VHH binders against Integrator complex subunit 15 (IntS15). Designs and how they scored, part 19

Target 1, 373 residues: Integrator complex subunit 15 (IntS15), of Drosophila melanogaster (Fruit fly) (q9vpf9)
Amino acid sequence: MSMSIDSNKLLLRKGDMKLDNYPTCAVEALTRLETLIASRNKQNMVMQIISEFIFLERTPKDGDVRKSQALPISQMNLFQEFQLIIALIEYFSRPGRDATRNAIFLSLFGSHLTPQRSKLLSRLISTAVSGSVAPLLSSAGTWMQQVGCKTPLSLEVAQNIVSDFISYSRKTPEQLKQLPMVGPHFAANFMVAVADLYLNEQRSPTLNPPPDALLDTITEWMMENPTLCQASQQPLVLPAGAIAMPFTTPLAGLLRWVVLAPLVSNRSAYSNLHLSLLRALQQLVSSGESTALPSQDLMQIVKSLQSYCARLAESKTDPQADAAYQKCMERFAQAVQIALSSNCITNQIQLLCLLESLPPHKLMKIVIEAHKK
Below, E stands for the ipSAE of ESMFold2; O stands for the ipSAE of ESMFold2 at other seeds; V2 stands for 0.75 times the mean of E and O plus 0.25 times the DockQ between their complexes.

## First folded at step 4 (VHH)

Design c56 (from a14 with S56Y T98S P99E; framework vhh_nb_b201; at its last look DockQ between E and O 0.01; V2 from the best seeds 0.00; counts 0 for: pae E 19.9 > 2, placed apart)
Fold by ESMFold2 at other seeds, look of step 5:
Structure c56 (fold): chain B 373 residues (1-373), chain A 120 residues (1-120)
Amino acid sequence: as target 1 above (373 residues)
Amino acid sequence: QVQLQESGGGLVQAGGSLRLSCAASGLTFSSYAMGWYRQAPGKEREFVATINSGGYTYYADSVKGRFTISRDNAKNTVYLQMNSLKPEDTAVYYCARSEFDILTGYMDVWGQGTQVTVSS
């Protein structure tokens, strides 16, 4: 039986909720949200319930500053944050429809999060990875696509996973190694995010390689899961009326890793990753507007190679004699050759012009000639 | 399973010509890059030439201008026309198929080889 309108209002009144039983009030709030989100224009009530009873937030104090427009302030202590994480893990583990779990997850952690909520989200997802909590990771994967895999929110989540499972771990945990099997959509989106964090001069003035254990983990994922890069192409399960954000594949960012890696590393894992990326490129089907290798990402690779060649000129080194540059160009030419055959590149004429600006390479010249008009 | 069979090897005088053939059976080879490699006695196998599905070719420096790789998709056959042969071209010549339609590397199927001997 549904509750009356007056009974629903009791959930929001001060003194009507039992905050001395946290996290029980958060669990009760989550259950109530399922009905409120599914119907009617109750968005303000939903936001109030989430803020007051789930995240234990208050409005900022008054003054001449625009206090009514200021961000909510969390009143949770560290123990309550832990209790909420456990309650959310348990909530998302319950049987239920994916659309409902995704609606709740997006309501809790949609775009424009306060810093406090984003930190809690990162801890929640790391806990879900550690516990192999597939339903939560499925919702996190949907969330990451909806907010964008390269946005600050997603990058914070990705960095936290690297910190927890790679940087502060002596051995890569089995739970991270199994992530593609437990949450393939999340694993694919995580790869987009971490690919953006490393070997990317738009993020750092120097080419900062991924940690060795992360590289090994990603390489193993790609070798053992040939369709992983396409996991985000599955239709999203969203609440009725929601608009799905476009899919993003990790292929372009990972290609940047393998093409630029000879400039900073001799690890053989990059050769294995390169082979896996070539196989994934060969298997791709045209996706319409979104492509596996957006031309912007490939142009970033060219820019980094141009910068390296400028440094070679300062050292009076011929790029044709530089083993690292030759290896970069060989890998790049092989990937571009396959990608053009698979129709995976937009605006390829602009890319080919930029490739011609690089010091000549025998294989790349043939690839450019084959596709120029 | 993909099978490659070379033919056309033999003994030839320096300065002479020879045409190698490689027939593919049990597959359609028209979507793959195909190549020729050679191995002289006591030496490592070395690259000679490749051709992709689009007809673009790539040659080792040692044979450029003297050797020509070509393909006949209707017969599932790749050829190596070898002109101006030198004694150092003496080797077992292997046909190979790349896993990809690219001009370098990743050969995953090999023929049994055909002997080419160039006498002085």
Scores: ipSAE 0.349, ipTM 0.766, lowest interface PAE 4.0, mean pLDDT 85
Fold by ESMFold2, look of step 5:
Structure c56 (fold): chain B 373 residues (1-373), chain A 120 residues (1-120)
Amino acid sequence: as target 1 above (373 residues)
Amino acid sequence: QVQLQESGGGLVQAGGSLRLSCAASGLTFSSYAMGWYRQAPGKEREFVATINSGGYTYYADSVKGRFTISRDNAKNTVYLQMNSLKPEDTAVYYCARSEFDILTGYMDVWGQGTQVTVSS
């Protein structure tokens, strides 16, 4: 027989949650975490409970790593992973405070995200999209902003959604089409992430366009949800002591798509997307709150155009006579004109200098000269 | 058992520069977010800068454009390059580690601190 257990510690004993009663022990752990997270002094206990009772992980004992810095090893089978996903969906669907849900989500997925936890997170979010689970998607949006929309973790989530809902779907599901209405913060952050995956020479030497169905979906989102890209629309509710990360606007990455698209595509969806982006930029001016377009993102567009023009020079083609280049520059000039007029661009002087280095375009020349006054 | 040690503080003229270093012992921190905080005499400790394992950074408004946080994971060292220093930057500067690898204010390990004094 075991020794008597101190009654003062019964509620915190790991044995009382019983690992063989899965997923019930994970549900009990989630409930206990709400109290423990409020006690900021118990962060190590919070992480231990999450690891052992929610993700069923053990501390590695072999290998050449320091134990306190070692990543845990998951013991979950595939059925237990499914059970956990269902339990989390049910947990986040309960009525409750945004700050509490966000604190739990960040505690589960904000640190020490092993490959196994990353895969489960991606499956959880895809399931929440399919089920239109607004509270979970709201917490996922907050999570994506806090970890950064362009980090490997966020890109993995975004790629998994593209795979599940675009690549392996016979038709784009209604639940994905409605995502901006169900989870606008997550939809905006998803757009930042997927914009980074395509038509981006920082990620590939080839300008790879997005899949047609993804482009169509994003274009419809922007046309039907004109305020989706506004930073003030997605207020960030965080637990006490957390530092809010700034919202990243999807506008810069999507602008790169529409500006560079003539180099690789003639799809009319890019023209519709471009118009929607111009309207969104104009509405930022009108709203009394402005989300600045980082000049560094705009400079990346310039660098891609410079690279294209260098290839034209190698083939002795004049950029001013190249229809694709002229269309890229027309779209770019229109967006830059609106953004400069609204003072939405940081480091304008550096951008203007870089724009002058491109082969001439009539509208862009007018825009540059107007803002040197 | 887990220890952070700051260095590189001292006296500097306004407009000058300093580079702070934070060395970790008893751990590698390649999977952790790291941060800098400061405490002026008679004031509460305040956030300065943070950097996650992927190199993404966030700064307090009062130091943006003047301070740069960086890390060298192979040396278990975090740096704070401080340029255009002002008398208001006078404080003890603390290095901190977060168990979370996100840009957050949750810090579980603190250094001993290094004094920075900016004279006019």
Scores: ipSAE 0.000, ipTM 0.221, lowest interface PAE 19.9, mean pLDDT 81
Fold by ESMFold2-Fast, scan of step 4:
Structure c56 (fold): chain B 373 residues (1-373), chain A 120 residues (1-120)
Amino acid sequence: as target 1 above (373 residues)
Amino acid sequence: QVQLQESGGGLVQAGGSLRLSCAASGLTFSSYAMGWYRQAPGKEREFVATINSGGYTYYADSVKGRFTISRDNAKNTVYLQMNSLKPEDTAVYYCARSEFDILTGYMDVWGQGTQVTVSS
């Protein structure tokens, strides 16, 4: 922590001593952070001090005060939180390079967020959706990719969007309906998170049905914007020795959702969503996109179906459960056929062996037999 | 609006041959996957053969090597050449169209069917 000049700590003291200039002092700190990023000087400790100043945070051990907690403590009141949200929206809306905005966003909201920053991030993103703030939504989408779209951090963001715009709203706001046009990368990664938030049996002991309005909204997004499944994030620039987080495509995430959906719901919207996904997959196959639906994602759907069949074996008396499974297999077989017809699937032999391990289904048997050679 | 009409069915002796034709009405025939299903009395409809817009073909194992599917985009017609016919091939043969692939089972149009009877 030794520096020849403690300029960033001087900025922190200015904010603490004169709160009546907030959020102006936070904007000045953001400019300092941008300068450090632009100069390519990766001083992580300095950048951390600047971010703590922006969020009016102090460490529990600041001033030699002994505390059992190691996480920074926010000093912001509700009014200061709103001031910071507006200041961040204005700052990220300024002309500039996407790479710089994304780096600043990552410096403010890393992979190990405090509860205070996580809560503010959710409010910031909801405000950006309401205001159609495209540059901020773009950075948020890239952030979701960086931390992983199926991690607790991304699921919390998705859950807050659902709560703010779907679960407790009488009708879906126009801004949410237009999200694929305003922030396609964020919309795409939001759909991945939503698919994992619902129907993830390992996260919850019981399958969770999504709100009707959420399903209808995503179905309309896909029907009106088939290329949304092709909206992949920019490549992450990682430090030497860092490993990339697992990436799940929107197509793969949504396909898992519609395949497993008959197990919890018979709503017609799932059939429309499934049809739109088949069309998106057909277009990607025709364009030669080999990364659109990796074999690993198809194998994960097989594992989900195997898990469900194992649970059914304990309570095998319900004719409706058999009908639901047949519908799951029909949708899955249709997607597998289109994917395999592309000749772009890696590990095809392993995938076919896994598919054969599932309980018999008429269409799936035909698909397997067609591709065994 | 699109209609499929099968022809060429009939009665034939075991070991004989038949050629089925399916004429499609409509202007975008070449963009669709075309195929054949059959249904024997008291059994469910089963897949026979498919040809996609690119000319790639797939066959059910029971007909592979004996049946050949082909298409003529200029005539908006798909054909099924059936050789070395067996009594087990006796069924109503249905022509089908798909936006995706006949193997997906997602057919948007079906023909009326044509009867094929193979005597022992």
Scores: ipSAE 0.148, ipTM 0.623, lowest interface PAE 4.9, mean pLDDT 78
ESMFold2 (binder alone), look of step 5: mean pLDDT 86; pTM 0.876

Design c57 (from a14, 13 letters changed; framework vhh_4orz_3)
Fold by ESMFold2-Fast, scan of step 4:
Structure c57 (fold): chain B 373 residues (1-373), chain A 120 residues (1-120)
Amino acid sequence: as target 1 above (373 residues)
Amino acid sequence: EVQLVESGGGLVQAGGSLRLFCAASGLTFSSYAMAWLRQAPGKRREWVALINSGGSTDYADSVKDRFTISRDNAKNTVSLQMNSLKPEDTAIYFCARTPFDILTGYMDVWGQGTQVTVSS
């Protein structure tokens, strides 16, 4: 006896995955997605299963208009949302193939990310940090890389972590202190996102300045794990057929943040973070790693300082602004000196020309002259 | 702690005028450039007007010749005079300190903002 049957038709049958047995139907859907996710031409089926059996979503009733503005409506109650978070924690904790888990995570939260799914994602990740759920944090790190660490999606996740573990806590939780050991990819991408959140992103009216505890936590991470700040240490386990997104180095993002920080703040926490980044950069250069601080990222810092100087030229001279600029240039010159000592900087002549276009600074002039042949 | 509080919004007919105020506390006000931004329903926040620490001003093309930004460093206030209002000016208006890196178009936004509704 042999039946020729399309297995995919069975996966879409409600009788096999009863919605009234939640979250069992979601767990069973996740397991069945392991087979479907391996096939590129089944992506539409994967998305339908996720929407129907995992997030309990439906299309609006009178959506007979072209659906460019129609978002799925979540039918989950608060208890079912809690059950889903637990089910996802348990699923991603199973031993198995990282590529498959990463593919499923990206399918859950990459395509068609609604406000409801975004909220669940943030809560899921915070729960994973609290529980030190390494496999889920690994998948979350890969997700941040694939959607982009500086995108609104990644910045919302970063803001939620700061809120949950730093802003409302008198002491940094041990789970957050251990995050680089538990989830290095997530920790690295979180640092890229949080640096961008506090410098470059348009802030909400309720976004406060970064807490000292955040800066101190990242400083401790860098002191204990100096290699965490380089892209090459953090290989991604990509799903079959995923396109690799460019990886921004945490060192580059954090350095831009601390170099430009004197324009806003004189807090010692920034100076401590700066010193930890210089130490990390020096260790990477000394070990023969030269890709930790790309010339393009150094050039972006130059452009930020040029923008600041152009704004000052439109205003009368302010002694506070000059002192702030001098401190920025001192921090930047120290980092540039270490980076250039690697002899591996691309477009070095262009970088040196851009640096020389900035208003004079004694240490930066010495650095530039030392590296002009 | 930096705090900016907006006021002066309301309902006005097309062609009318409103004056918005922003009161600042907890910062070295005179040393910073100040901006007004707005967010219309369903749209992203956009820059409206800028005044730097020296008093030089700049405006978005959509409001140029209609809006005037000014500051009073002694009172730690910045104001936006809005003339010849159009229905497309309907938005929540926010007062912000400009970030040091303005090339990305990002900036801090403070308080809940003030609602401006232009009829017809």
Scores: ipSAE 0.000, ipTM 0.097, lowest interface PAE 23.2, mean pLDDT 76

Design c58 (from a14 with T98E P99Y D101S I102L L103T T104G G105Y M107F V109Y; framework vhh_nb_b201)
Fold by ESMFold2-Fast, scan of step 4:
Structure c58 (fold): chain B 373 residues (1-373), chain A 120 residues (1-120)
Amino acid sequence: as target 1 above (373 residues)
Amino acid sequence: QVQLQESGGGLVQAGGSLRLSCAASGLTFSSYAMGWYRQAPGKEREFVATINSGGSTYYADSVKGRFTISRDNAKNTVYLQMNSLKPEDTAVYYCAREYFSLTGYYFDYWGQGTQVTVSS
């Protein structure tokens, strides 16, 4: 028997979930969510009301004017946020199916996240990293994939990890050394997110350059576990009629970042990261079939370099004499050579044509001509 | 909070020289490319010169051989040495942080500008 919205809300307030016993009432609400999910009966409105109760949010009154809707307002204080974080860590650490934990996490932290829930999510994930809470990190990784690893939501999570663990560190933080083993899916999606974060400063105009400790951490991860970089994202489930967004890999995102990095920086940490990525790519190719480096990501590098060369043309600067462009093309040619040698690029002819549209580079020309025939 | 503050503008006779300075705060200066742009009344801002984090320099054709861009990372300052000035160089000169993103080459955090007037 399905409960009505008002009946469910009344039940939570009058008997089962009393505000004065927080966070125990939130834990009981989580078991209600688990029951609804396990029944294979998705009552989205009931689940939304339960999640609002867990976050102590007041329900906004209907103001449906021009399809604009006010988001719930959190009544949670800092102590209650701390209590909820501990309760969620304990809840997600319980034995159970990954699918159920992931569904509960997605129900709590969706694509329309309030500022309060966003702040709590970042604190929750940082706490899980510190405590090596594998089940929660697994669910967080799945959440990043479902909302999109390059969306503002995922970029905020990535930026907070950098801020909390890396920004003031002189070496790879101990908590992060084990992250690929504790939460490989989260580590993979974190790498996709940070690569996009530092390639697109328009999303964070006050963002400082990536710390060397971040580049060193990712380099260490890739050297110790090259298979981590091939972890693919599942395609998003889209509404009927929507165009499916292509999924990407950590290797593709990181490679795009290091190839384009010479346009803004000549730090040695980028060269070390680049070499670790070439090693990982070579190892994946030598294992046989690999789709770890999508042709669309390579084509995006071409488009970025075309934009840079248009800028050089305005100043009548020869790209062939530009040190930054030469270094970008050297790194790009090395990666393209390995990828093309695998014969796994579906749109190879289109990619080669796009590469030929760039101002000539000696190594890239050799690579193109070797694979054109 | 990122701030760019230009100084060193003024009046100069044709054939003279000026040195512009741009002091940057609120960013890791040494990691960014910095550029100079100018805008004459009724015209769009045009590129003058840029210097990347590695020290490579690029100049507009109209200023090449006359202007020199440089930087001092210890002082978080970028400079534009302007020699053999012409009346056509009369404009408000702006400092900008340059960056590359996935979608193109961009400029943000413009300074307030400094007026350069070259008399004939």
Scores: ipSAE 0.000, ipTM 0.337, lowest interface PAE 12.5, mean pLDDT 78

Design c59 (framework vhh_3k1k_2)
Fold by ESMFold2-Fast, scan of step 4:
Structure c59 (fold): chain B 373 residues (1-373), chain A 121 residues (1-121)
Amino acid sequence: as target 1 above (373 residues)
Amino acid sequence: QVQLVESGGALVQPGGSLRLSCAASGLTFSSYAMRWYRQAPGKEREWVAGISSSGGSTSYEDSVKGRFTISRDDARNTVYLQMNSLKPEDTAVYYCARTPYDILTGWMDVWGQGTQVTVSS
């Protein structure tokens, strides 16, 4: 319970390990964490073991704090970083309990990463994609869900996958074609992250537009594995009586991205992706599994379109901007029609009222009238 | 709960053929991609082959391409791995895997018990 007790336990663990024998000390640390990770009272010891024996970090002992509390400083050289990646791949490839592996992964990379751990995580995940290391990709997918698929951490992972496998490719790499089969959880969460990454950053001067190869890859995934769209981004474990957090699904995130895409670019790759999403949504509705497109996500699309129309009204009239809006509404109306036909949309009256607040569109008016009451 | 049961493992000579079967319990078999993995003694579990939920797409580890074929029969809730031109290095316990989605636990890997394949003369 006290710091003195924890320090004494760390001293005992330190006596069992040799820091000059890397990566052996990291492998031994991972094995010891399997016993420690289940106990809340040992969380401080777990974090100290990870920092000291796995990442070789030191706590700065400067009495002069410059701006904010200093983060741990890594002592790892490039060779040790490579050794750690290999050790982690070997560790996560071993048979074991998913809950333990996932807890260790979360402890290693957490919800707040130092720059070095972030760099190592990106290289680890890219290596796992290249080698089709399913158990590691499973833990990475769970980690993305636990830290949030639309957080800067998950967006950085998504951006690195795009950079490593997509940005310079003319066709979908084989490693990415198999990803939905090898790591479905990671593939689903990657789609949520990448949709948010490009949707929010499409108008940023620092982010290049999404490559056609990325859109084609996701389109192929949706045509071959429509079930990936069903995954909810709610917490993995909910306490009894807890309220589920309002997270998005891959279908909802991708649909929002595709519906709003004409406001930035008009490319055929988006139309192909849109059609694959409508097909997936229709299959889910027909099977009675209608949770893939929550009403709150549809309402967020309405709010984004309202914001665009308000900004457009403040500027001079642009015929191309009006055409873009028409294309957005056409895609949106098609998705709304399928979703409302499921009879499983919550707050349908509120959704219809929000849809009516948008500037008029012929197809959307038909959809709204068909579903009144 | 979901169960996967592998069968078909045997002792075969180099150059021989073998078909592995994985029988799945549950009504949602057709909704999930299915995978085959193998683990040789003292080595990590490696991915071998995968088939999409639609059955239209298959993928293979480079060392087995052209020799192994994955297929599924959704009416029988079974996935197959046809292994041709077997080599001593194919000796391993072969596992069937799926990753169903559950709203309380999220995506969770479900593994079979494994079936032993030995390729020796």
Scores: ipSAE 0.059, ipTM 0.585, lowest interface PAE 7.6, mean pLDDT 78

Design c6 (from a13 with V96A D98Y Y103W Q108D H109Y; framework vhh_4orz_3)
Fold by ESMFold2-Fast, scan of step 4:
Structure c6 (fold): chain B 373 residues (1-373), chain A 120 residues (1-120)
Amino acid sequence: as target 1 above (373 residues)
Amino acid sequence: EVQLVESGGGLVQAGGSLRLFCAASGFTFSSYTMAWLRQAPGKRREWVALISSGGYTDYADSVKDRFTISRDNAKNTVSLQMNSLKPEDTAIYFCAKYSSGYWLEHFDYWGQGTQVTVSS
């Protein structure tokens, strides 16, 4: 029976499905992938079908060799790109197995992501957000987790959501209000990605704050859904034989936002976000989810505060008297106290040593003394 | 430029132990999942163990309870402690950075690997 499978692939390749029949050939290819996707020894066949019949990609010919096109080039025009977005929305809206859907999504937009596929992915996800396409958003969330929520791929998706829904809004956009209910996995991983883009010294020494509408959106989400910070909101429905990647939560990145925010902003939304994060952290500690807030993330916050204090010292300002620093340390001390109460923090001695290197703060000193050996 | 340099391989008798090391450079090591893979003569590459940026570990069934993966973010190293070695563990062992994909074939690795030979 391997002959019938090969004959069907050859039939598709010969072009009973032509450009004038697009997106029908893409729909037929997606259906064919349901049969092939479970087999790891058919991965090359899966990737070839995707390239050839879904994205209409062709390997550059010898005469067309240019450094700018090392990967296969797509022959899709703008109308066909739109047709593909609609076909994918319809396909992922079908009832079916989550593992198969996730496997197909990961194969479409995983390791062979060209600039054109990246653009299509961003447009696809924005369309799914607008249309509340829950199965597609679930697959997109799994994709973000598997490629890494803070990688350039996930950051580009997150930046496009900000561009499409946030950048011109003064309030939480209506399209985003229901996102945590429709696609909690995607909403959580989106928050991981955007938390990395703002108030992060590793990315910018000026600690650029997020747009007001983005801060308001995330604050509203966290106030209504603190469970977005729990690993249980990231169900791992992967195809058989896939490698399970570790869960990440938005807790660490958002904690950095609320701790560092007093240095650049006086918005009250950070106070509401801070309280929601403390509640989320307390729930995680009580449930034994010790990996949600690694010591490395807390140490990065310490380094950012050290840099700020060094700049204050250069201007002959006393950090202990600086109101912004006092607010940062008060919020940080509360979070550190809850985290250390878990008794599961790695490198606790090193973390406590780094915290002691910061200019003294009354609450932080109490926390440090309570957790010394 | 991403670079991964494996070391610690050698010849050992069945039941023995070896510790493999991987020195990483050219990327933010602490932010990435690291893995060990192996390729035995005449066979395809096989996943052995992984460790996430947060310290989560997972192991292939064939090495579970015998191998332990660990990382040192201060030194940009990942290590694999191999106990109760079997002739079937004979392979070239590769250190890999995992950045995209969900299949074994999607791991990125840049080293030449380190040879482990288990004899009876």
Scores: ipSAE 0.000, ipTM 0.248, lowest interface PAE 12.9, mean pLDDT 79

